# Miniprotein binders against Enhancer of translation termination 1 (ETT1), part 9

Target 1, 377 residues: Enhancer of translation termination 1 (ETT1), of Yarrowia lipolytica (q6c872)
Amino acid sequence: MAKRPLGLNKANKSKKKKLDSAEKAEKAVAKEISPENDESAEPAPALTLDADEEDDMGQLESLYKNWTSSERDSPRILHGVVHECDSLLQKAKGEGLPARFHEIYAASLLDLAEFADKKKPVKKKKVKSDDVAPETSDMFVDAALERVETGLEQYPEDAGLLFVKSRALKQDIDEKMSAVSKEERKETAKKMISQLNKILEVFKLAQKHASTVTPAQLDVVEELIELSGALESVVKQSDISETTLVACEKFYNEILASEKDENTVKKAHRGVGTCKMIVADSLLDLLDDDDEDNDDTVELAKKNLKAAIEHFQKSETDEDGEFMVTLAETMIQYGNLFETESDDQKKWYGEAVKRLRQAQRLGVGKYDEMILELEDD
Key: E = the ipSAE of ESMFold2; O = the ipSAE of OpenDDE; V2 = 0.75 times the mean of E and O plus 0.25 times the DockQ between their complexes.

## First folded at step 3 (miniprotein)

Design h6
Fold by ESMFold2-Fast, scan of step 3:
Structure h6 (fold): chain B 377 residues (1-377), chain A 80 residues (1-80)
Amino acid sequence: as target 1 above (377 residues)
Amino acid sequence: SETKVTIRVEGLSPEEAKKLLEEIRKLAEKYGLEVEVRTEGNTVTITVEGDPEKVYLLAWYVALLARKMGATVEIEIEEE
């Protein structure tokens, strides 16, 4: 007797694979049509060269703000910030620098790791530089950790420094995971779980001492969720992400209860939605075809996906095509949990198609094959 | 093989804690799991041992329900 829809899990996996393929195709098309050598887009980073602020820290804040308000796609602004930090460190002879100085310095070093080569030796000598600056991503991460620890020795309860420490420790795990062989990956991941727990302790301490929400705090939460999922996929233990998701979802819900800034509220809604979506995926991975609990597991997954959709819709905008694809993916996963060809499945597939068509209109990629399958001609 | 999970739930009112424990008891009976419960201050600690698949499912459900009620959840897993 067939008590379950034929191909429920197969349909879900098939739909996910097709959507992933469409996203890869979209990225390839975006790379092809993007102005690879656009001479009219010869962007010099817009550094504030004539900022006549009364104090050195005010000038540093202005330089750093040029980075945080930019598209964060060019390291030139970050090199300028680091150079200014080096100058202030020499001028102050290492004395009397505030927590914010160490935070900006460490954060800038950490962000530079994203632009650096991985563990390649230096081929050129630095002209007119007596100090050896970090040149590989792991060296920048190490420098960031050293700088944040220097700040924390003086300011042990500074929320900004603690959040940067969390980010630097996460990036350190990424570097270590990428540096090991395929055969060593699982053993290394097991060791990194203890570091993830330490990161969560630092994050909780930072949250306790924070007076306002900053973009850096939101970045940390997103990165922790991503790291926990990556470790779980290697070790195959469902509890790794759960512990992280509990801490992160609590943080987002506190933001939603108190914050008035529209952009921060939208980011928090996206964060809660992402947490709910990851929980639903984990629940579905536990599904056993012979288990009488399958119906209960599917209903829990439905509740989490529905909550994710509601949170995502509260952060939806007409111009964010990439996010429309994420929302469409969630709607497809939700639709897959209903009976094949049911009115509920058709409704959610229809909502997903609307978002995919709008994403295509905005130039985010091509989803024609996926749309045809969802419409069931 | 057996798996042991310790779930710590903090921040629930006495009435909410009672509702959570009722749901946990029903799931434990349904899955055939052995469950131990301890209350210390504002923290409810649930220890469950049994089949890994069932233990993980119970832990995920408890975390989801507790979060819906506004509580914080900490999970500790010990595989044997």
Scores: ipSAE 0.000, ipTM 0.137, lowest interface PAE 19.1, mean pLDDT 71

Design h7
Fold by ESMFold2-Fast, scan of step 3:
Structure h7 (fold): chain B 377 residues (1-377), chain A 80 residues (1-80)
Amino acid sequence: as target 1 above (377 residues)
Amino acid sequence: SETKVTIRVEGLSPYEAKLLLWEIRLLARKYGLEVEVRTEGNTVTITVEGDPEKVKELAKYVAELAKKMGATVEIEIEEE
């Protein structure tokens, strides 16, 4: 079949895009900090490092903002942030640093883990020969956890630190699961279920103390839902996926009730929609041609998919082609639950086609074959 | 005779898994095949049953598509 990707996150395509973006960003940064730029009387454009040197925290915030507002495809900015944090620690000799310092430092260490080499799985008899001191992803996660705990000792109710702690604990689970042998996977997964429950409590505490929540702080909630399913598949004796899904949907609903930041609200709507889709998928997977109760299950699946569509529409943006594909897919799943060639099915397939065509216009992918199939059914 | 194929896909995001599932169900309907799906976190298990030639074609397509998405694919074939 000569089938093309349907806006799918193709690893090679994604890596090439990140590499091209990273090279372009690094070249732009190198141009701004070149010796010729140092000789210039003009300040470097688009660089936010012109903060007053007397405001050390303001300078650190500007550096960190360059990372959080970037495509996050190069560790260069993160190394700059960590270097500034180390400098501030040296200057602080006996003086307390604010919670925000520990938050930025821990978050930067955690983000550096994504660019570091992974720890290799250890075999029972023979130990792998590694370099004497490689900087591995697990080392950065451990460093981030130590930094966030240092901050929490001084500022135990700081929401920012608690959000970073929940993210660091989640990445710690990922590192431990990737490092363990196949023989130890089930026993390790059982221990990680306990840690997952701890993360849910930490996140709940973070929301309680937060005056506002950023979209980035909500990222871990989506990851916890995915992780809970993976852990349950290994253990097979836990309802952790269901329990996690209920808790995560509640976290998103708390944001919808109190948060005013438009980007955070949109992310929370996407989160609720995802939770509703997962419920619908589980219901549909229970369908049996011999089951007389199928109609009740289909009706519950319809309710969940319709709720998912409504939440997704509230988070829709004209520039997010990848999300338009996700919304279109949800609309197709919903349409599939109506009678073939019914007015309802045609309506939802039509709405899906509109999103697929817009995604194509945004360059996300080519959906001509999919659109044709939706129009023929 | 009918053939049953089980395809296990690992490493997709929830959104990618749902998109793959939609594509599979659409093709299964087109080919007149029975499909059962089970999602467990980042693992999607797809069972397809029906005409041997069509089941084999769908399984190959799904494996190729999932691999292009960066996923790991395992296929098990059982012929009745």
Scores: ipSAE 0.000, ipTM 0.174, lowest interface PAE 18.8, mean pLDDT 75

Design h8 (at its last look DockQ between E and O 0.01; V2 from the best seeds 0.00; counts 0 for: pae E 22.1 > 1.5, placed apart)
Fold by OpenDDE base, look of step 4:
Structure h8 (fold): chain B 377 residues (1-377), chain A 80 residues (1-80)
Amino acid sequence: as target 1 above (377 residues)
Amino acid sequence: SETKVTIRVEGLSPEEAKKLLELIRFLAEYYGLEVEVRTEGNTVTITVEGDPLKVKMLAEYVAELAKKMGATVEIEIEEE
């Protein structure tokens, strides 16, 4: 009996025992008990969620908050969360659990997949039947998908579950792309591309039912943009970047219109900036070196890069050296679209050099050669 | 819901209009939008239909590009 990993317990499909509706027809007699008008409005029994169930969920929320507020460097706390989920699932017999339980459990399984060994491409080695297959990241993602679907069967409009489903579907693509052979990579990428649209549909449904968007939900959108670009690079088809990119840009702009949390606003600015940068890059890739008539495409690329820079500057922090490099690269690309030695080119190269020097001071990369090239022009 | 945007651009040269139309065709094919283009004298009328967001994004790009070219731009938005 292979020990199933903690949290990978397939919910036993409780066979709906057809309770035979035994037709006990017993004719119990019409006793005439007088309608004494005892107006004792017994308050509808407050569904006192048993104080134990509120306490059990409160404990789970506390454990999960301890995980989410940690450095997340060790799965130790996360194993505690999953263990509590398994305990609650057993106590409840798999019934009556709130949407938030299924969300925490599925999210925690996705976080465990990051610490698990990646599934190696199946070389046709006959795995002997008795080796307990090591717990691989794909198994945690599959368990998270099963958990979130179980939650959505009960709570189909729960925004938290729908966001976790979007994350789980994204991570399932990553697992499939990591496990695929080089020969099947292009064919698998084409299939995964069709799943991005499903993730976006689930994400739009989540957003529709959400009152607020969390920073962690924005990370899933960023990762969808990155995954879209990565899959397109493998397939060499542009058709999908757009629907994903446009939907992501909308989503970020809706956040910027409604959200007041500084971190959420910064992430949304970064997201819009990334969308504008990808549009600019796609426009620049359309330039034909033999066509003197590229001026309008260049002007639109300039517009998008300028907008990207303006959004990135609103999301810039003094401690994020990696993002300073991204902003510097975007400034260089924008500078490259101006006339050589122009005051505008020199300005944008000078702003890029400031950020590259700051990134170097933070220990991010070495740009001394690039800085020299940008200063000598 | 589909959104229809009509963009009227006046004052483009034939070359500027050609470039703008190539870009619109690219972005429309890209966004999966239906695009009709009519040219009457120095006026280019672009009608874009489809997803409300994609249509608005395309319209904003066209409008700003046309403004940079020194053209006059009118935008009509019909939301269905």
Scores: ipSAE 0.000, ipTM 0.171, lowest interface PAE 18.6, mean pLDDT 76
Fold by ESMFold2, look of step 4:
Structure h8 (fold): chain B 377 residues (1-377), chain A 80 residues (1-80)
Amino acid sequence: as target 1 above (377 residues)
Amino acid sequence: SETKVTIRVEGLSPEEAKKLLELIRFLAEYYGLEVEVRTEGNTVTITVEGDPLKVKMLAEYVAELAKKMGATVEIEIEEE
């Protein structure tokens, strides 16, 4: 009875769930130009929240906390946050606002981009004689970048602003890639690859000033890794993606060495495992039918896949069904590199089936056919 | 195809009520919902009418925020 190597379709390609239901009626409340009056020899405005700023900032913080604690499946709270930010900006009378204001404003604009329509080819210009211009996802990202830079002019080392900047720069690459024509994809991707390490450096600077990092903040690094892989597939140049992966893996290992928060440590383990998995995928993609049995390449792929599994197991939770699928995919890829029907292959297929069943019970997908193939003997 | 929601909020300070109402009017205007507000003593009654999905989402947001502010909240939904 002969078995074939098994692999999943692209089952771990879920969006961040922030794009599940973008409303068409979203008009956007975000394009603010800071109304800076005559700049003179006046002393710097107060940068610390005073009594009136505390009341206003307290309301803003409370509203933003409601957003971050919510299901985040609708932009309604975000529109309230941005409206409050617009009100505070106009109320400031040219006085400086705290760094936290700029952070919330920019972060909220980035979150709104997830609900906006994607930019369409610029050949259809938006100019309407008597209408306000539509707001698109890329315009929200541009507005967020403008807001964060305005804040950084006054607070150049503020960690919160730098974290948001790294998020915005990463999202800006996504927006640029989604907007270009097929003919321009490869050249655009090549330009974007050169920016990846710069985004990581912004993130590292934010971490330096914060002295710590949260699991949510680490999402940016995870997304950089995935973006690196996606851009590599477009340009078909692995050396550039390999360099970015090395830098990200090093960064995650530094987190593992210094951080004590269990959720942050689990996130970093997922990061290292993802880097290892991508390296293994790249190695396996080098194998042609005519060049099968490159033992060195297969052994390197097995080493990376085993390391990825070990790190993923340290990041595993009973509640994250999407990640269970990622881990199962890695275990299947590892099992595929063993002899057909060997004890090792059956072991790793069995471990993958365990995770696929758990993910299916959590409603993540239907894997019945795959499970039968993995158990078929 | 319109839904009407009545939200009764009791126990907010005047400043808390002002902030809540400003936000409600902003969101209602942005989404094209009709809003009516009555104050009777320390009870604020907010009526929102319009698109069923938008009205329900706004009502849930208002109730959640008011509860976090320490208020007692009652919601009544009338669908047509």
Scores: ipSAE 0.000, ipTM 0.108, lowest interface PAE 22.1, mean pLDDT 75
Fold by ESMFold2-Fast, scan of step 3:
Structure h8 (fold): chain B 377 residues (1-377), chain A 80 residues (1-80)
Amino acid sequence: as target 1 above (377 residues)
Amino acid sequence: SETKVTIRVEGLSPEEAKKLLELIRFLAEYYGLEVEVRTEGNTVTITVEGDPLKVKMLAEYVAELAKKMGATVEIEIEEE
């Protein structure tokens, strides 16, 4: 028998999705409204003359570190990095630049795509301006791919370049899918499945040649899971979501076996937990009053949710309110699979309440009604 | 598609103009862009044509450098 809490859990999931969407919209609006304080901030790198290559790479690394250590909301820093790269190209006469140069250049071009407008079908004719017309995001993705290939031609096994290539190829799929008409969407999606498989192979090769993997380099893995689901939905044929999920979980587990960086390990645990949650959600969606093996499905869902909770707990921190909400939701889903008012249900609802209260203290939404329901006798 | 950008720079010293033009010529050749330069008095006019992003990024970089050198910059864009 399905419990009433299962229906409540689905309603709460829908409400949470709405809140997350509203928060993302507010952040996007804040970025657009916030004054560009960087317009008068410390100047972008000037043209460097007569410096040697080692000093130049050190300067480039410093500029790029300013970007990677920031909130990544100011494209002015990226423009400075790209200009320094072009200065170094001239100084080196296009020769002898290390893999790291091509990696930083490509990564900066790719990150600039996030601040650029999407491609528009209407073209402007001759325009007189003190400023150059803004570039579109697809142009930056194409330039990033070209730069990565230039680097990989010289350094075919460089892990950094391969990681940037996997991210650029993923962004390329996003650009192509957003640029096509409704009539072309299914045929384009079929072609993008081939590119998705290529991304998985490129990431696998990058991981093989990497001594360490950064949290940022793992971002593409969760994006690939989401992308595979979107492509499968359009095509309405294929097991690409299941195949991608299996591959991505394998990537995370390989990181857990070999990586020593605490932040990367935490991100990998969150990744495995997310994979387990997706499996559990799929299993629970199969539940129907007419299904004779519902008990077996519920037990398999419990197993996956318990594994998700264990991985999430290994990655939880007292300062990440957004993640506390995700963990709380997983605990609620798990608690819903036990008998109403059982000790097991009360335990997991209690653990969820602790995370929801902490999230509220950190300023992440309001969950007072949900907490009251979970504490209800 | 091709993009053509004309950059008019006024107020650079001869040494500053030479350095800027060396950068422009190198990057244009490296990225496969067409470049034309005209110098009249204290005004340097640079026309760059080719790949839209490469042309626009080069033009933006040139404008930023010239402005930092105290020059006045005027940009005109023609998109195909």
Scores: ipSAE 0.449, ipTM 0.851, lowest interface PAE 2.6, mean pLDDT 81
ESMFold2 (binder alone), look of step 4: mean pLDDT 82; pTM 0.766

Design h9
Fold by ESMFold2-Fast, scan of step 3:
Order: sequence, then structure tokens, then C-alpha cells
Structure h9 (fold): chain B 377 residues (1-377), chain A 80 residues (1-80)
Amino acid sequence: as target 1 above (377 residues)
Amino acid sequence: SETKVTIRVEGLSPEEAKYLLEMIRKLAEKYGLEVEVRTEGNTVTITVEGDPEKVKFLALYVAYLAKRMGATVEIEIEEE
């Protein structure tokens, strides 16, 4: 009763239908794909499809592959994927669609959120109910969550859907934290900590059911570590970062134990290295006083930094200058734990300088002043 | 001796900048460092002054976080 009937459907004009967030987002995407009287519209990017693709799912896979193999900087590819998903959903009338359909659909809706405008955190004036609301990032995240839950209802143990769910739940936290007022920030952050714990369980379940994990599916783990620190800073709760870090390191170690894909293994080594580095940072934070009895803490920090260096070296390549800087930074932190001007400190500063100079040769940035400081006695 | 480091970060979104600044504030408070922040367009300039080892650690951590967010980072060191 609250909504005005739409004039386009004569047979069901007297019937009101509650549209879910996914259906609303899908409809908005369909309108974007087929714009009318858009004078400034840029043509959609060219899509490369497999020759003689015969079935509906094969065609959808080819479309989605164009997105995942691209620089992911054009939303028009995603609009094409969602449009194809809408067509398949209408053709099938919601029946007989595989888990992969729901996965691609949800992932595409989620990725579209990155290109959409965010809603403002302050309360806005009421908009007219007969106008279509502008599509916002939170609407696409909600649509992705609803789509992935629809898939999981039919395929509760599908790893692909569980990975998308973990990513969608993480993006939901980002949307909610960016949209809250100053007064609601701490209470919202407390609720988001509960959701973060839910994400850790979902990711654990996804890994359990996965036969293989892609580098892209592993991206959320690094984001969860960063998010846990941000949430902890707001609520002043000390254990969430530690709990998250322990879980995330375990996820990476499961990859190292079972995965054969070189790129995923390298990403997992970088992940473990980052976890070890964060542990070392936390240990060093305990040395805020001039306490000569902190030998045990220093030795634990050294152990973690050395482990970080070893994992980073296993993922090092001669052409990745940005990563050489990360490795150099870790080496400098390790060197800082030895006596000033000691042979050990000079060795690790020297190793760091070697990586910084190579990064500069690759054009990655300006480190001349850092190098000079590291070479001082 | 005291060390002063200036870190220039370009290309962060407003939310990314807010997250980075909260991490900087936390570390500066822990290590007793004085931090100044200046924002000019899409550039965030962070100046840190204090104990050389602690200043270098904070500068490297800030550079690490900013680079992971896809930002461009430039560091200038003034030793006294």
C-alpha cells in the first residue's frame, strides 16, 4: 500500500510486489546496459568470447572470464555479465541454475559496488517514493549478499559461493562503517566485530570445501587483517586483531600445505610474512619503556621478523620492485633489533639497501635518502 | 640526536586516508612521537619528529600501509 503501482504491467497493475535489493540492483543494471537518450554514453568495451560457445553457462563463463582477466577498471563488462545473468534467470524461471551461476552473479554485483556512489552518512531528506532511487554501493553489496544466500540455500557447501560470501560480508562492513554518524561509530564497530568473526568462519568453511584456491579468492584474508586493526582502534578492544591474525595465518598455512598453483603459493608466503611482521610489531610495542629485562620480547620479535624475511624471500621475484621495498622494510626492522653499528645490524641494513637500489633500478620510487640514512654509522 | 621524516602520500581515497591516519596516531602515541598532518588536494603529508629508530620504524610502516592501498609514497629524511 505504501508503494505506487507501476503502469508498465497491465495484467498485474493492481498487485504490489516487494522487490529485494538484488532485484532492484539487477533492474538498475539492465537500464544502464540499455541507455536511452544518453548523449555522453561511451561504447561498452569489446568483449572476447570463446568461439562456438554453445550452452548458456559456457557463454556466461566466457563473459565473466573477460572481467577476471582484465584490469578490472571498466564497470561495463560487469553490466554485461549481470545482464546475461538476468536473461538466464528469466529463461530458467529460477530453476535448475548451478552454483556457479549464483557465484558469478553475486561476484559481479559485488564488484559493481566498487564503481557505484556511496550513500552519505547523514540523514537525508525523504525522496519521492514513485522515483527510482539512485544505485549506491550499499545496494549492490546487499544484492550480492541476497544472491549468494540464494545460491547457498541450494548449494550449502559450494566453496566458490562461500568465498564470495566472505568477500561480500567484508564489503558490507566497509559500507556500514563509512555510512555511520559519529555518534553511532563505536556501537556499529562492535557489531562489525561480530560480523568479522562470522567472515572468519565462512572463509574457513570455504577452504574446507575447496579443491583449489585462486589468488583472488585469497585477497580477502589480507583485507580482514587490516580491517581488524581499524575496528580495534574504534572500540579499544585489544584481542580482535590478535584473534584475526592467528586465524588468517592459519588460512595461509593451509594454502602452503595443499595448493600447487605458483601464484597462490607466492601470495600465501607474502601473507604469512605479513602476519609474522605484524606479530613482531606488536611485540616491539611492548618495549615502550627503557627496560633492560626485555630480552625475551626482543628475541621473539627477531624470530618473527626472520620468519617474515624467509617467507618474503620465497615469494620474491627479480621484476617485482614494489615487493622488494616491502622486503627491505622488513630487513630494516630486523636490523634495528641488533646493537647499533654491530656487524649484524650492518648486514641487514646492507641487504635492505641492495633491495632498495634494485627497486629504484626498476623505477618503483625514490629511496636515496633512506639509503643514505641506512649507510650512516 | 633527533630525526625528522616527511612522508608524502598521493592517491588515497578519503576512507583510506582516515584509516592510515588512525594507524599513525596509534603508533605515534605508543612510541611518544610528535606527528603533524597536512592535506593538500589528493596529497597527505605526514611529518614525524623524535627518536631516530622510532621515527624510521613509523615511516616504514606508514609507507608499507600506503603502498598496499595503491598510493604513491615519497620519504624525505632530515638528520640532526
Scores: ipSAE 0.000, ipTM 0.139, lowest interface PAE 22.3, mean pLDDT 75

Design l1 (from L1 with K40Q R43Y R46M W50F M53L K57L R60E)
Fold by ESMFold2-Fast, scan of step 3:
Structure l1 (fold): chain B 377 residues (1-377), chain A 98 residues (1-98)
Amino acid sequence: as target 1 above (377 residues)
Amino acid sequence: SDERIDELMQKLNELLDRIEQLAEKIEELAKEGDPETVEQLAYKIMLLAFRLLRLALKIEELSEHGSPEEVEELEQEIERLEDEIQKLEEELEQLSKE
């Protein structure tokens, strides 16, 4: 008996936040389309204030930077980026476009998939041409894959394009898994394992050709870990997560050894902590009443949880309430491995309570009942 | 009475399986349900899982030094946890029916 379901709470909050952002984005886009009908709409002045009018790629980079530096809760910037990409593609004709153009275009199409409806097609009034624009999340993922492949034909070793390809292939698996019935889920998951292995190959190739790694590129590592766990739970094949975790933890450790950028380093610490936490959960799941080696398993789980806490603390900030909950959950799991009512257990429960109270103050959730349980009440 | 302790541990494993099934149902509800309701249900599941873990630790302690009276008290506590899980299962069943 040792399962730790606390991670579900964070997963549900992440899904809720993503859904809320998508709804807000859809409403914002509808409002911009509906009001005043300005017809020849240019991007908002703020989006192009510092762009060089004669430097097409500079303008595109400026528009895309507005997206990557934002809270990413409105698709209107992405629509602007895609429109600019379409214009540049039409203008280029006999001129080659750089790898970065294809990367920005593909990444923007992929990010638009997050805001698109998976179940319902867009009303026909919006799309009536023979050249069908993407309307659903699956269509945006397909468009992103086509664009990244076009770029890779010209620039086969470009790290940026390879990272976007990894993300797009992962999102393709998500789309396929969410589109099937419960009866088809296991067979579809078996087919997706081959695609996951291909994603890992593309990801490793991207890492090989990258001179520096951005925080955004590290997001794909976390997504791969989540996907491998989800597929393993459906297919019940134990080596999938293990292979993925080893590759991802190695990548994070190499970044920690070489990178100086604080944001990238913090993100890598969170990644290592997550890998350690997953290992600890797997070890605790192996506990059995008849197992004579339970003490060794518990000690190994303690080592992994403590390492996770240390890495998480190096990336902790006062503003990130969701992360405070993740850290508190890890601290509770660690405290649970000590003797009931011991000083060690009380210490780690106390540290968890501090993070839960901070999360509540930041509006993340309500944890009063859990706090009372942790305080021996 | 090692048999009684074994029965309690088996009961907790059954309750853990039920909590896991509730968690899976919450993941499905998250795709189309009200976000605030989903968050509240997820929190309740987390709390029930934590209580189950603490009860499992108490069983281990009682297996070495427990009296019949202490085992009886633990049985009542486990029954209360089962009741809470049953209520949440019924709540989720109603929500899934719409």
Scores: ipSAE 0.000, ipTM 0.327, lowest interface PAE 15.7, mean pLDDT 74

